VH-VL binders against f1miw6. Designs and how they scored, part 8

Target 1, 251 residues: f1miw6
Amino acid sequence: MPHFAKPLLRNIITRNLFNSIKKKQCLQYLQTLRTLQYDGFTTVYFGETDIPESLVTGEDFSDGYYMPTPTWCVVHAGGSQGWVPWKYRMFLRDELCIKQEDNLFFEFCDVVKKAYGKCAIVVKERRRQDATRPKEGKETEAQAHVPSVVNLTSVTCCPEVAKSYGHKLLTLPSPYNYLNPLDSAWSSLKWFIINNRKEFCLQSVDGVYSYQYILFSDLISKGIERINLSKWRTITTKVRRWENYYLGKLS

## First folded at step 1 (VH-VL)

Design t10 (framework fv_tafolecimab)
Fold by ESMFold2-Fast, scan of step 1:
Structure t10 (fold): chain C 251 residues (1-251), chain A 125 residues (1-125), chain B 106 residues (1-106)
Amino acid sequence: as target 1 above (251 residues)
Amino acid sequence: QLQLQESGPGLVKPSETLSLTCTVSGGSIDSSSYYWSWIRQPPGKGLEWIGSIYYSGSTYYNPSLKSRVTISVDTSKNQFSLKLSSVTAADTAVYYCARDYEEGSPWYDYYMDVWGQGTLVTVSS
Amino acid sequence: EIVLTQSPATLSLSPGERATLSCRASQSVSNYLAWYQQKPGQAPRLLIYDASNRATGIPARFSGSGSGTDFTLTISSLEPEDFAVYYCQQYSSYPTFGGGTKVEIK
């Protein structure tokens, strides 16, 4: 990928390997994942990405100071077998925690059990919010110091729910997010949106491009479909290379 | 046409540092598309990858050689160099420089698509 | 490190015969495998990359196949210039080479 300079990524990862706490967590994660794979568990990566409406509309010449761009949260999962045979979800960020989070993960676990049998479900380490306490540093720093699967602004992934379907839930440590193939899939989706957004936008009476939910959701669906089995195999193979690198370097 | 040429002493004494330079012609090493590698082959034996370098100076080394190897790049001279310290008779080999093609996996070195002719380095007292 | 095992160590064949060379990896390398040809006194020459893609200028008689841990290089009909040593190399991790297969005249 042109946008991801190899030396910059290597420098970031090398620096992170000197954090002894995160090194130990990464090694434990990798050893646990490989053990589960040996025991017949299918690896699926479950996660989300944020799609700001400005990414779809492009440059907005009528920027309003008091009207920040709404952001949509897209939730999906995939692995070496492609996208899981589960309908992806899309939520306006402000509504995610209130309306449907409780049932999503139950449905997901049932679907992947029927499709793949027992799964090792990998989620990213996320920062917990505490309304009675002040914020701790930047996002990356906070994730490193307050490891958690649960984020109050994201879909709840309960280990007990996963276990009830025969699955294991694994948390990928935050400094090693490059071990998550789903992040590469999300990057591909965003590139597709940038290159195809004009196909799904309608010019308004005021000369500003507008769009409707149906056109927006169609663009997202087409972008997801473009990340086919071949692309997923490429992405997961790159992750496998990084896993082999870390296992060799840390053990 | 891209050509790579190894240069350096053909004889090195035990315990000293082996130093080789690869000169690239017909193309630029100041490129984000490629890594540049050193590979060696002891007489009558197989190939062993030593390490690779990017135009920015970032390096990857064979773990078995890492403590003794330094690879550096000079983009202004269109050259990259190998230093192997504390040599022994086991380091006697033909040393090749090569271009690594990185397309499709930006995080690891790929296959070597262009090779130098190789230079024999003998370690003897 | 990923170990590559090439077999046989030596193939004794006549011009016009089919050569089949094997390379087995100690763990999956997906399709990240290359094949090289080396003649005495020369540098290795890239033949095949990504397990099955022929490099520029390589004759159609050379073909690669396989995925994961089991790979094959096939020369459909040996020409006199094809008698050489062949190496496989993986690039799924730190690059490693197989021990080589020598194709010699019977």
Scores: ipSAE 0.000, ipTM 0.401, lowest interface PAE 15.7, mean pLDDT 77

Design t11 (framework fv_tafolecimab)
Fold by ESMFold2-Fast, scan of step 1:
Structure t11 (fold): chain C 251 residues (1-251), chain A 126 residues (1-126), chain B 106 residues (1-106)
Amino acid sequence: as target 1 above (251 residues)
Amino acid sequence: QLQLQESGPGLVKPSETLSLTCTVSGGSISSSSYYWSWIRQPPGKGLEWIGSIYDSGSTYYNPSLKSRVTISVDTSKNQFSLKLSSVTAADTAVYYCARESSGWYEGDYYYGMDVWGQGTLVTVSS
Amino acid sequence: EIVLTQSPATLSLSPGERATLSCRASQSVSSYLAWYQQKPGQAPRLLIYDTSNRATGIPARFSGSGSGTDFTLTISSLEPEDFAVYYCQQRSDYPTFGGGTKVEIK
């Protein structure tokens, strides 16, 4: 069974692109993370998730000539200590194409240093953008670009900035996202949104029921707050068990 | 292999509480991506979702049943349970427990009830 | 409540034929739609999740498509084991299931 996505699913088959290289990268990641933890680094998982407004309204923007519904990018971090004491950020995705907030990572590093001391900051491996068309005659190993700086779409994460605060920036290989507890937190947030969005609707006084979501940010904030310290401890304990399993199996 | 098995009384009297337990074997309820759900099917009819629970104890219920339904989880016994109060003949159905995949991976929403119990018939009759 | 309407209620075909099953939602469910197969006396089996993704172990002859309010499950060439009842289910809101389509042998 390939160790990809959901390890509890026995019959998962990853297409021909899953290979021993990703297993080796995962082992290297885990060994590095364990070394940092033994050296006193606090592990924090830093990431983002997209929340399309269609998830809140239930409307489909794929129909006809209509513009896509706005998508919000939510940025936060957490670990066994709960959500980091850093104000989560929310960006309209269209605005991210205009300008990223370059100073956010500096602020983040300062906040977690003050809260936890030196941290191992874990971010997901960012997938390279594929060429729109294959370029003939350009299939050499030298063209297999690997990013040296790991960036969220909303925040530029510079290893040198992290280092200046005493931190280490680590990349979790993409096939092993289930080793990222933040993905479970994001799933819980989206589940909360789906099951509580109607509580934020206003009804028309003219007897025709029309729904208007108010305080979209309030719904998101309540969903984040629902993921409390106890839930984070449960999620990170499960991740720790899977890390131990993979360290034994991949070594 | 992961298996789910429903258990509980096959007959419940009107106005009483229907109580069922789902035992998970071959794997742990503990997971970073799974919810655990109850679904029912009246004889000869379609499927109806009752509710779901996350390992932490967070619950989500069908609004039409919310006033009568309680789902709980016991990770030490690897079980989760359903209580449906004030039952009537309309609650006669085969009750299924299922694992619900509702996680995100690289932007994709994974939704589906991928592992099911065999179902248990509960008849509401005096 | 989002109502899912499946059509036809019954589809009579022979092995080797193509089956096309429809599921229509009363309001948009985006892509949050799954398909299940149920044989008499058995629990449902997940076939497709998030509109078009095959579940673990599901043969390539099963495919899903659609978006918004109009969804389709296609079985490219029916095998004897494919004669069953098929249900669609949405997860854009609290989960609801369609009424089912019975695929039966001619």
Scores: ipSAE 0.000, ipTM 0.417, lowest interface PAE 16.1, mean pLDDT 76

Design t2 (framework fv_tafolecimab)
Fold by ESMFold2-Fast, scan of step 1:
Structure t2 (fold): chain C 251 residues (1-251), chain A 124 residues (1-124), chain B 106 residues (1-106)
Amino acid sequence: as target 1 above (251 residues)
Amino acid sequence: QLQLQESGPGLVKPSETLSLTCTVSGGSISSSSYYWSWIRQPPGKGLEWIGSIYYSGDTYYNPSLKSRVTISVDTSKNQFSLKLSSVTAADTAVYYCARHEGDYWSGEYAFDIWGQGTLVTVSS
Amino acid sequence: EIVLTQSPATLSLSPGERATLSCRASQSVSTYLAWYQQKPGQAPRLLIYDASNRATGIPARFSGSGSGTDFTLTISSLEPEDFAVYYCQQYSNWLTFGGGTKVEIK
């Protein structure tokens, strides 16, 4: 069953207007997705999740002292056929590793084209990634260089790049993130990490941080592998039920 | 060991609102892994799901009961509650609270822990 | 709405015998089906989820099978404590329970 936001008493008018707009966007998304599926497009969900090191170590440093915990960003994609046959990426948020792989989305589009043919690539709602640009952007020449669209991911997903490989890029509205099976896959990964972290955190190994990071990478890889084809089919079938429910209720 | 316990009046008059509370002990209701549910059983009959709530306040109701049902959660008291308005004799049942685990929407909806149940009789 | 039909309504058997309980769905529920045991005056107890997975603490004599529209709960050898009412429940589209099968002593 889908989640419906319960409006706050004082914010009813504002929430109802917002909900109306988002329901229209969701209906448009679902209708477009179904049309593409009828036309032979394979649906692939592309996205990322953040795994803070505190989730792995079980440590909490939040006792009134601000100290950012290093966070790992895991990027992958999947659908009814399982994880895509593309090497998932893992980046440390404090590093600019993603900037070093400016061809990442090109590689992804090529891989899924070869594996599945034309794909409907679903990403979370778009956001502007360039935070260094002036707030009001009255400089026309400077803005001519800003990407027209940036998806809600640390990786730049360009609709024109997807189109050049025969794909279609779709954006899922934010209130309906649960129509994205990848979010369930990420929940399963985090659940695996929590349940298995104690066996991989050898905290008594003094001064061997590289060993700890090897164990961390191994833990994440094993968690991803546990989300097998059978699990993906279960997850995707549940998403299909929610999509059918929404198509009937939002129209 | 996590336990659920129903509480509330055992007798409600026709046309009034039935109000029940479920107290969670031995674990936190503010868990992202679980939903909290109400299920009823009229005497000598089968089970009927009423609705479920997530600790965020998000609710799912049985469509046949949706116009009369409100489920709420109080994370500070580790409790969740059921209100069923405009009751009739057909609402006489044992009311159970229960939980099911799972992530946000792909949860399994199988109820692994149940309260003992509380009989609510609707009569004048 | 998906309707679950359980059969037989009543199953009369002796201790040591095998019990086979059926649950049929009006449309496919894939493997999204659970089984519960309920004794008089008690809350239901989860036995099986996802059609064939035994819940924690449930004895090996209980097993579930099936997919789509036809499901079976099997008790390989009835113990005295197994005489109870059994319910199936689907969670493929909304959430509904079957009418129950009463397993009673001959």
Scores: ipSAE 0.000, ipTM 0.406, lowest interface PAE 14.8, mean pLDDT 77

Design t3 (framework fv_tafolecimab)
Fold by ESMFold2-Fast, scan of step 1:
Structure t3 (fold): chain C 251 residues (1-251), chain A 124 residues (1-124), chain B 106 residues (1-106)
Amino acid sequence: as target 1 above (251 residues)
Amino acid sequence: QLQLQESGPGLVKPSETLSLTCTVSGGSISSGDYYWSWIRQPPGKGLEWIGSIYYSGSTYYNPSLKSRVTISVDTSKNQFSLKLSSVTAADTAVYYCARVEYTDEGYTYWFDPWGQGTLVTVSS
Amino acid sequence: EIVLTQSPATLSLSPGERATLSCRASQSVDSYLAWYQQKPGQAPRLLIYDASKRATGIPARFSGSGSGTDFTLTISSLEPEDFAVYYCQQRSNYPTFGGGTKVEIK
């Protein structure tokens, strides 16, 4: 009787069901991606990363419990051909709902179409905010499927817009981090920021500590530039090895 | 035969400044291919990165130590130095200098080679 | 900062046995993980970098594996000179080291 199972055993059973669903989603993603690649689609990984201002200052906490540390959302895309020839975007987290550009995804699709032709645009699955691991006897198989989203928190990725340019939108299932080269690129960017933050100066504007936006954006631009074509080829070759492994393992 | 050698006082009084020098032999620190680093290890404990310097004078510091640390380079002597201010007993450690490769992919932070290390005791 | 947790703290083994050392990160470090060997009174020696690549001059019995948060250093058959303390180190953020695993003779 499952409903009398101990919490640890119940969690193991539920985890196996969840893992089965994720394996199926991963296999479907890989098969779809590979088919598109064989059909001449260029793979482009489109994503975002958060850069807290404390990463630049070296502080690991904000002084004050009610005022969160400001965080910047950086949006870019890349693949085996390097960073896409599209200007990365940077948004304050607190202002994303106000400052988000309506036509950003249109511009992105147009740029990559002109650069690469038809693309398979890969966006990583976002975790649901209130997501909990499914529990035995509390959720059906359908309820265990966490809805995948193709939209970043900063950019709405419209399937109709992608299709109008001949592109395909794909969702990379969480937790398959090894299949996302952008995670490696973001790590390199954050590493560059930490190593070059001494060149970023604080200026008094309206508070004790404030930043000149242009210096911050310049630091980000330099960090992105350091992740060159050679680095991207190394990263994407590693991803290809993991894709081949999972295709063989899950088929 | 690249060699790194630490030197400096083995005893520093609390509240004073700890000062160490690393002498590089068998290679030049005026190379754009490398950063030069300080790492410490308190007796019986693990390793902690302090900071790194490029031959141009550009520095990178551990955030937890940044307010107290200064690293400098003297290319004419093929040396780089560490100053750690306002020391306490918690700063008692073996201090190592090490090289880090700087590639087209950026600062690698794999430390190789290392100096032999020098013990610095903070005590009155 | 990224915290690296090494386990076990101590491995008591005999020459010829296989040693398996674990390093777990508080968040993903991708493959930006290195392993060092330290003998008493000596500086650490780089063994493995980028999770699985052997440094110059390191014997084939040393191998590294893993990515993300879980990493393993394997010594396929312990030689007398391999009894030492081993540290992992990451560079996804500013460099941090694990607490070390001591491999000692039984």
Scores: ipSAE 0.000, ipTM 0.383, lowest interface PAE 21.3, mean pLDDT 77

Design t5 (framework fv_tafolecimab)
Fold by ESMFold2-Fast, scan of step 1:
Structure t5 (fold): chain C 251 residues (1-251), chain A 125 residues (1-125), chain B 106 residues (1-106)
Amino acid sequence: as target 1 above (251 residues)
Amino acid sequence: QLQLQESGPGLVKPSETLSLTCTVSGGSISSSSYYWSWIRQPPGKGLEWIGSIDYSGSTYYNPSLKSRVTISVDTSKNQFSLKLSSVTAADTAVYYCARLPEDYGDYVSDAFDIWGQGTLVTVSS
Amino acid sequence: EIVLTQSPATLSLSPGERATLSCRASQSVGSYLAWYQQKPGQAPRLLIYDASNRATGIPARFSGSGSGTDFTLTISSLEPEDFAVYYCQQHSDWLTFGGGTKVEIK
């Protein structure tokens, strides 16, 4: 959760060339996804969201990157068939806690194989490696050496693991967030938390930490459950309209 | 609401430096979302981009003009300026200042959305 | 540098007619292309950005299409105020403008 700063461009040519590459990657992603869907793959979006405890307690912090309390990372997946029948995970945003769960993707692939058969698993692409792109060289060299963005979720998603279960792993290019229905699902979850957190805070009894923890977990679970099949169908229909728009626009 | 206005001398002698200032009103030049740009148009001809600057002073110049061009920004005065050295009759043109939003892919366009009205600069002895 | 070639140089039409303006790039510019309208004595006005998106306040009769090297600006039915010079502009490799197409009354 770094402090959000709009990058200061050193070279408009390099930046515009990178944008051209990203548009090409988006077109390739959409064409690949549609081909897999045509071939009978079920589309499943796998991802995570951060829920700072300040969002639950009702603390008003104007800076979304300021987190004076622990942050929870919620990991789940869904699509046009609703949330996958997989137990969602919730971790404290502590580096050690996340690293202890490196086998989750194996379990996930097995669960969705049993539920849906072969799946196109879509994960969000992070632009971490873009920050390390070469600054020297010619435009052509800069194009060739544009850093490849890999699957950078807190849960290790290995393409070879997905393939062993008959799945295909796809990375949704940044910055095309409108193509990810999970972002809408996460917004609905956070909206539910904001509108129901007062109940959690008012039921904090005698400063008992364990009771507050139980209510916090329950609040998140209820929010996830509120995003039912009907809501998911609405969200994924909106995503398909964006996909059609970009397919037409990028030709 | 946001307006751009060019100012500077309408006549410059050959070999001298052409100096123009653009004043931004109705909005702040300190936004990281925009570049502030100079474009020129010789009489009866097309448009030529000269260069752009952001709020931090980072500059990007047309390679054909780079050796002669300096663009600067003064965020305290909400202004940015153009200096073009060693002018000749070929530099006679209407000079425009314009706003260029930064492109974050498909979310924001890299097109000149707001323009000043332009100022004619004649290079003559 | 990327050179943008606009054709025709001059297009003579009557009000109510369809205008089709072409812009060809010397190399691919993806969808990084904008269109501007300029009337005599006025600054250019942004019409279309990112090849096909209408700018705020631009009438529906204006539409842009194309990608790569071949782009088109279409005015479905010319109004008297549409007789002007039109410029395309790319921002894939630095920033260059086309030579312009003058749309004049027949």
Scores: ipSAE 0.000, ipTM 0.400, lowest interface PAE 13.6, mean pLDDT 76

Design t6 (framework fv_tafolecimab)
Fold by ESMFold2-Fast, scan of step 1:
Structure t6 (fold): chain C 251 residues (1-251), chain A 125 residues (1-125), chain B 106 residues (1-106)
Amino acid sequence: as target 1 above (251 residues)
Amino acid sequence: QLQLQESGPGLVKPSETLSLTCTVSGGSISTSSYYWSWIRQPPGKGLEWIGSIYYSGSTYYNPSLKSRVTISVDTSKNQFSLKLSSVTAADTAVYYCATDSGEYFYDTPYYFDYWGQGTLVTVSS
Amino acid sequence: EIVLTQSPATLSLSPGERATLSCRASQSVSDYLAWYQQKPGQAPRLLIYDASNRATGIPARFSGSGSGTDFTLTISSLEPEDFAVYYCQQRSNWLTFGGGTKVEIK
């Protein structure tokens, strides 16, 4: 096949496809996704990205004094039909009450049901960070490398909730994040921020700009708007080609 | 397999423009979803990313160098080039061209798994 | 810009020993962190990308771990060819490299 000659896929995906457990997980994910797509399910990728305030202000910490910067979490979803017609969420990572909003996923499922009908909702794994865990004699076998999955996103995603709306919730196996077109959208958003941040500031103090929440929110909104339907179609088409390549290679 | 090779003058006078070309073989720039990049390393120091280009002409430059850097692509010759203006002794470095051989899903530069041999450019007169 | 701080600057070890190299980011880079090996007179070689994934052809003795701001490269048992300079690199905001850690024979 042409795919065998080129284009070349990333070494990470190629390498992981030769691990038998990861190959089975990837193959099962791709086969399930394709079956749902053929059965009329609309594929929607749901996820989040972290945007540090220093990305927006342009503060230079190269001197080695590292001031922790507040980090904003942006939650959205998209696919071949563009961004989902659901208002994206943005909150500080430390806002526990927002992370505890069980109703957000219910609202999301209702919105996409009304917009697209039944959906295959794809999320990626998250791992709990335990910075104080390793002390002494921790298990060093392969089993010790298996992470505990605490949350799939900052919004709790429940398979039963998705099913009640006629949806299917799929987890994209780690480390196959490169098969997630939403990650491309997040990269585009971050580069938009870097290139346009100076237009959304109140003042400059020694080359560092100050931002108000409203201006920061507007910058984020405009960055999201830049990732239009045409860009989404391009990204999802590339992902689909690579999915087809690996389905053919693994089957 | 994919190979990259730098070429250009090894000596540039202060205030002039440094110009380098990277020739790509074993693959095609125009049909690749790769970013094609320039990285430099002053003698005895660490690595510094200069900038990257996509086959469409889209560029991303290191903000500290952006005012002096131009990267361009010539798909007919399967080459991409770096121009760095107003050079000083601080621009003396080994210059590398590099790319990621994987499919690119992001509108941003990535990691570098293929590198040229590097070419030393000395700024002196 | 995101600043990557590598420690130690120099690590003196004997063949067969375990090497542990650290890379600390000034702000979260998620898992968008790579490690490179550079020998004198050669271009860098990609070892690890996205924090923990070995690049094609890289021996199993090399492993990466960490996320957010704290990352580690581990070489389980040093071979003679592993004495080199190691650089970390992030792709979360622009592309920046750490200052490097030199692994040298004791």
Scores: ipSAE 0.000, ipTM 0.465, lowest interface PAE 12.8, mean pLDDT 77

Design t7 (framework fv_tafolecimab)
Fold by ESMFold2-Fast, scan of step 1:
Structure t7 (fold): chain C 251 residues (1-251), chain A 125 residues (1-125), chain B 106 residues (1-106)
Amino acid sequence: as target 1 above (251 residues)
Amino acid sequence: QLQLQESGPGLVKPSETLSLTCTVSGGSISSSDYYWSWIRQPPGKGLEWIGSIYYTGSTYYNPSLKSRVTISVDTSKNQFSLKLSSVTAADTAVYYCARETYDILTGYEDYFDYWGQGTLVTVSS
Amino acid sequence: EIVLTQSPATLSLSPGERATLSCRASQSVSSYLAWYQQKPGQAPRLLIYDAFNRATGIPARFSGSGSGTDFTLTISSLEPEDFAVYYCQQYDNWPTFGGGTKVEIK
């Protein structure tokens, strides 16, 4: 059977697995996922991607001219069964800094339970610092910023909510991109946008391009539809081979 | 003073399952730095790697033997075990357990730095 | 699988002579190659890893060289205890061993 050359795999994977803690986390993740699959859980990958409007418009500004453009966050999920039968969401990135959408994860868990039964829901690990140094009274330097982990920036994924629907929530460590089929799906979506964006137009208002949500939504929907069941099966088969590789030869 | 010791029946009938256990003493199996391996050697012939296990239960096997091999680990007893199903005369060999070095930087299992004394298993009626 | 071919199958030499053992891989294994010594009735003993590095406690007369597909183990001056079978092993993929070279007294 055709397979990726071993020396090239070493060069790629060494960059991602130089840390023994991350290797241990990856092995825990894979072992847990395989146990859940043996127990009848359907694997579903839930995630997000950022799409700047400049990717959609295809516009380039003249040398030395910079104009910031809005960025949209797209949220969806899929697996070997294709995209989940759940309407993808889109949010402006600036709004996500202030408030995450309420109740979306509850709705998601209900939808996939009805479609697939019990699921192993996989989300990618993200980190941010959510604390500030205290300024009140005689507080000391011993108090410091602490890191926190959120599974998605757009949606709060609560393990207890998943459990209430019979699901298990798994967090995939961030360096192991090849274990996440959504990254391949997102790449396909962005490639579709680049190749089809010329069908869409924007209006210029006071020297700033204004985006038309309906056209953007249509382009995104078409791109998502292009990633059909056959494509998802191809993507998840490649992920399965990477999982077997990490379990069998890499740790 | 790390020591590995193989144990199990010296005779197995054709078509039955060969079962061996390796007991580790003087060190812990629950180490992130090592895999634990089975290697065999038919009389008068060379070495053949069978498979390896990590303390978490993750395994990898020789593709030529994968359909017949199961390796398991019991961290509470500091032991790991081999089961080889549907044996034939070709499975007659000295069976070694060994510690397999894990390269933290590359993420690969590498070479075998410590070996048990080996145990002869004969497959005959 | 990666096939390792060791040559010659047997080396007949006298104490004090230089031994040169060859290991050839069917495809590149970079430097991910180890050498083992096995005496009759004993388990193999690690001699060399990463093609060039001596394992702890291994005498300086043992040295390894090569990369890619062609490797050699050299024993600069044979001692009586060096008459044994020597195996190479690659770890660029799942482990495979060569067929062995027997170093025997002439």
Scores: ipSAE 0.000, ipTM 0.383, lowest interface PAE 17.0, mean pLDDT 78

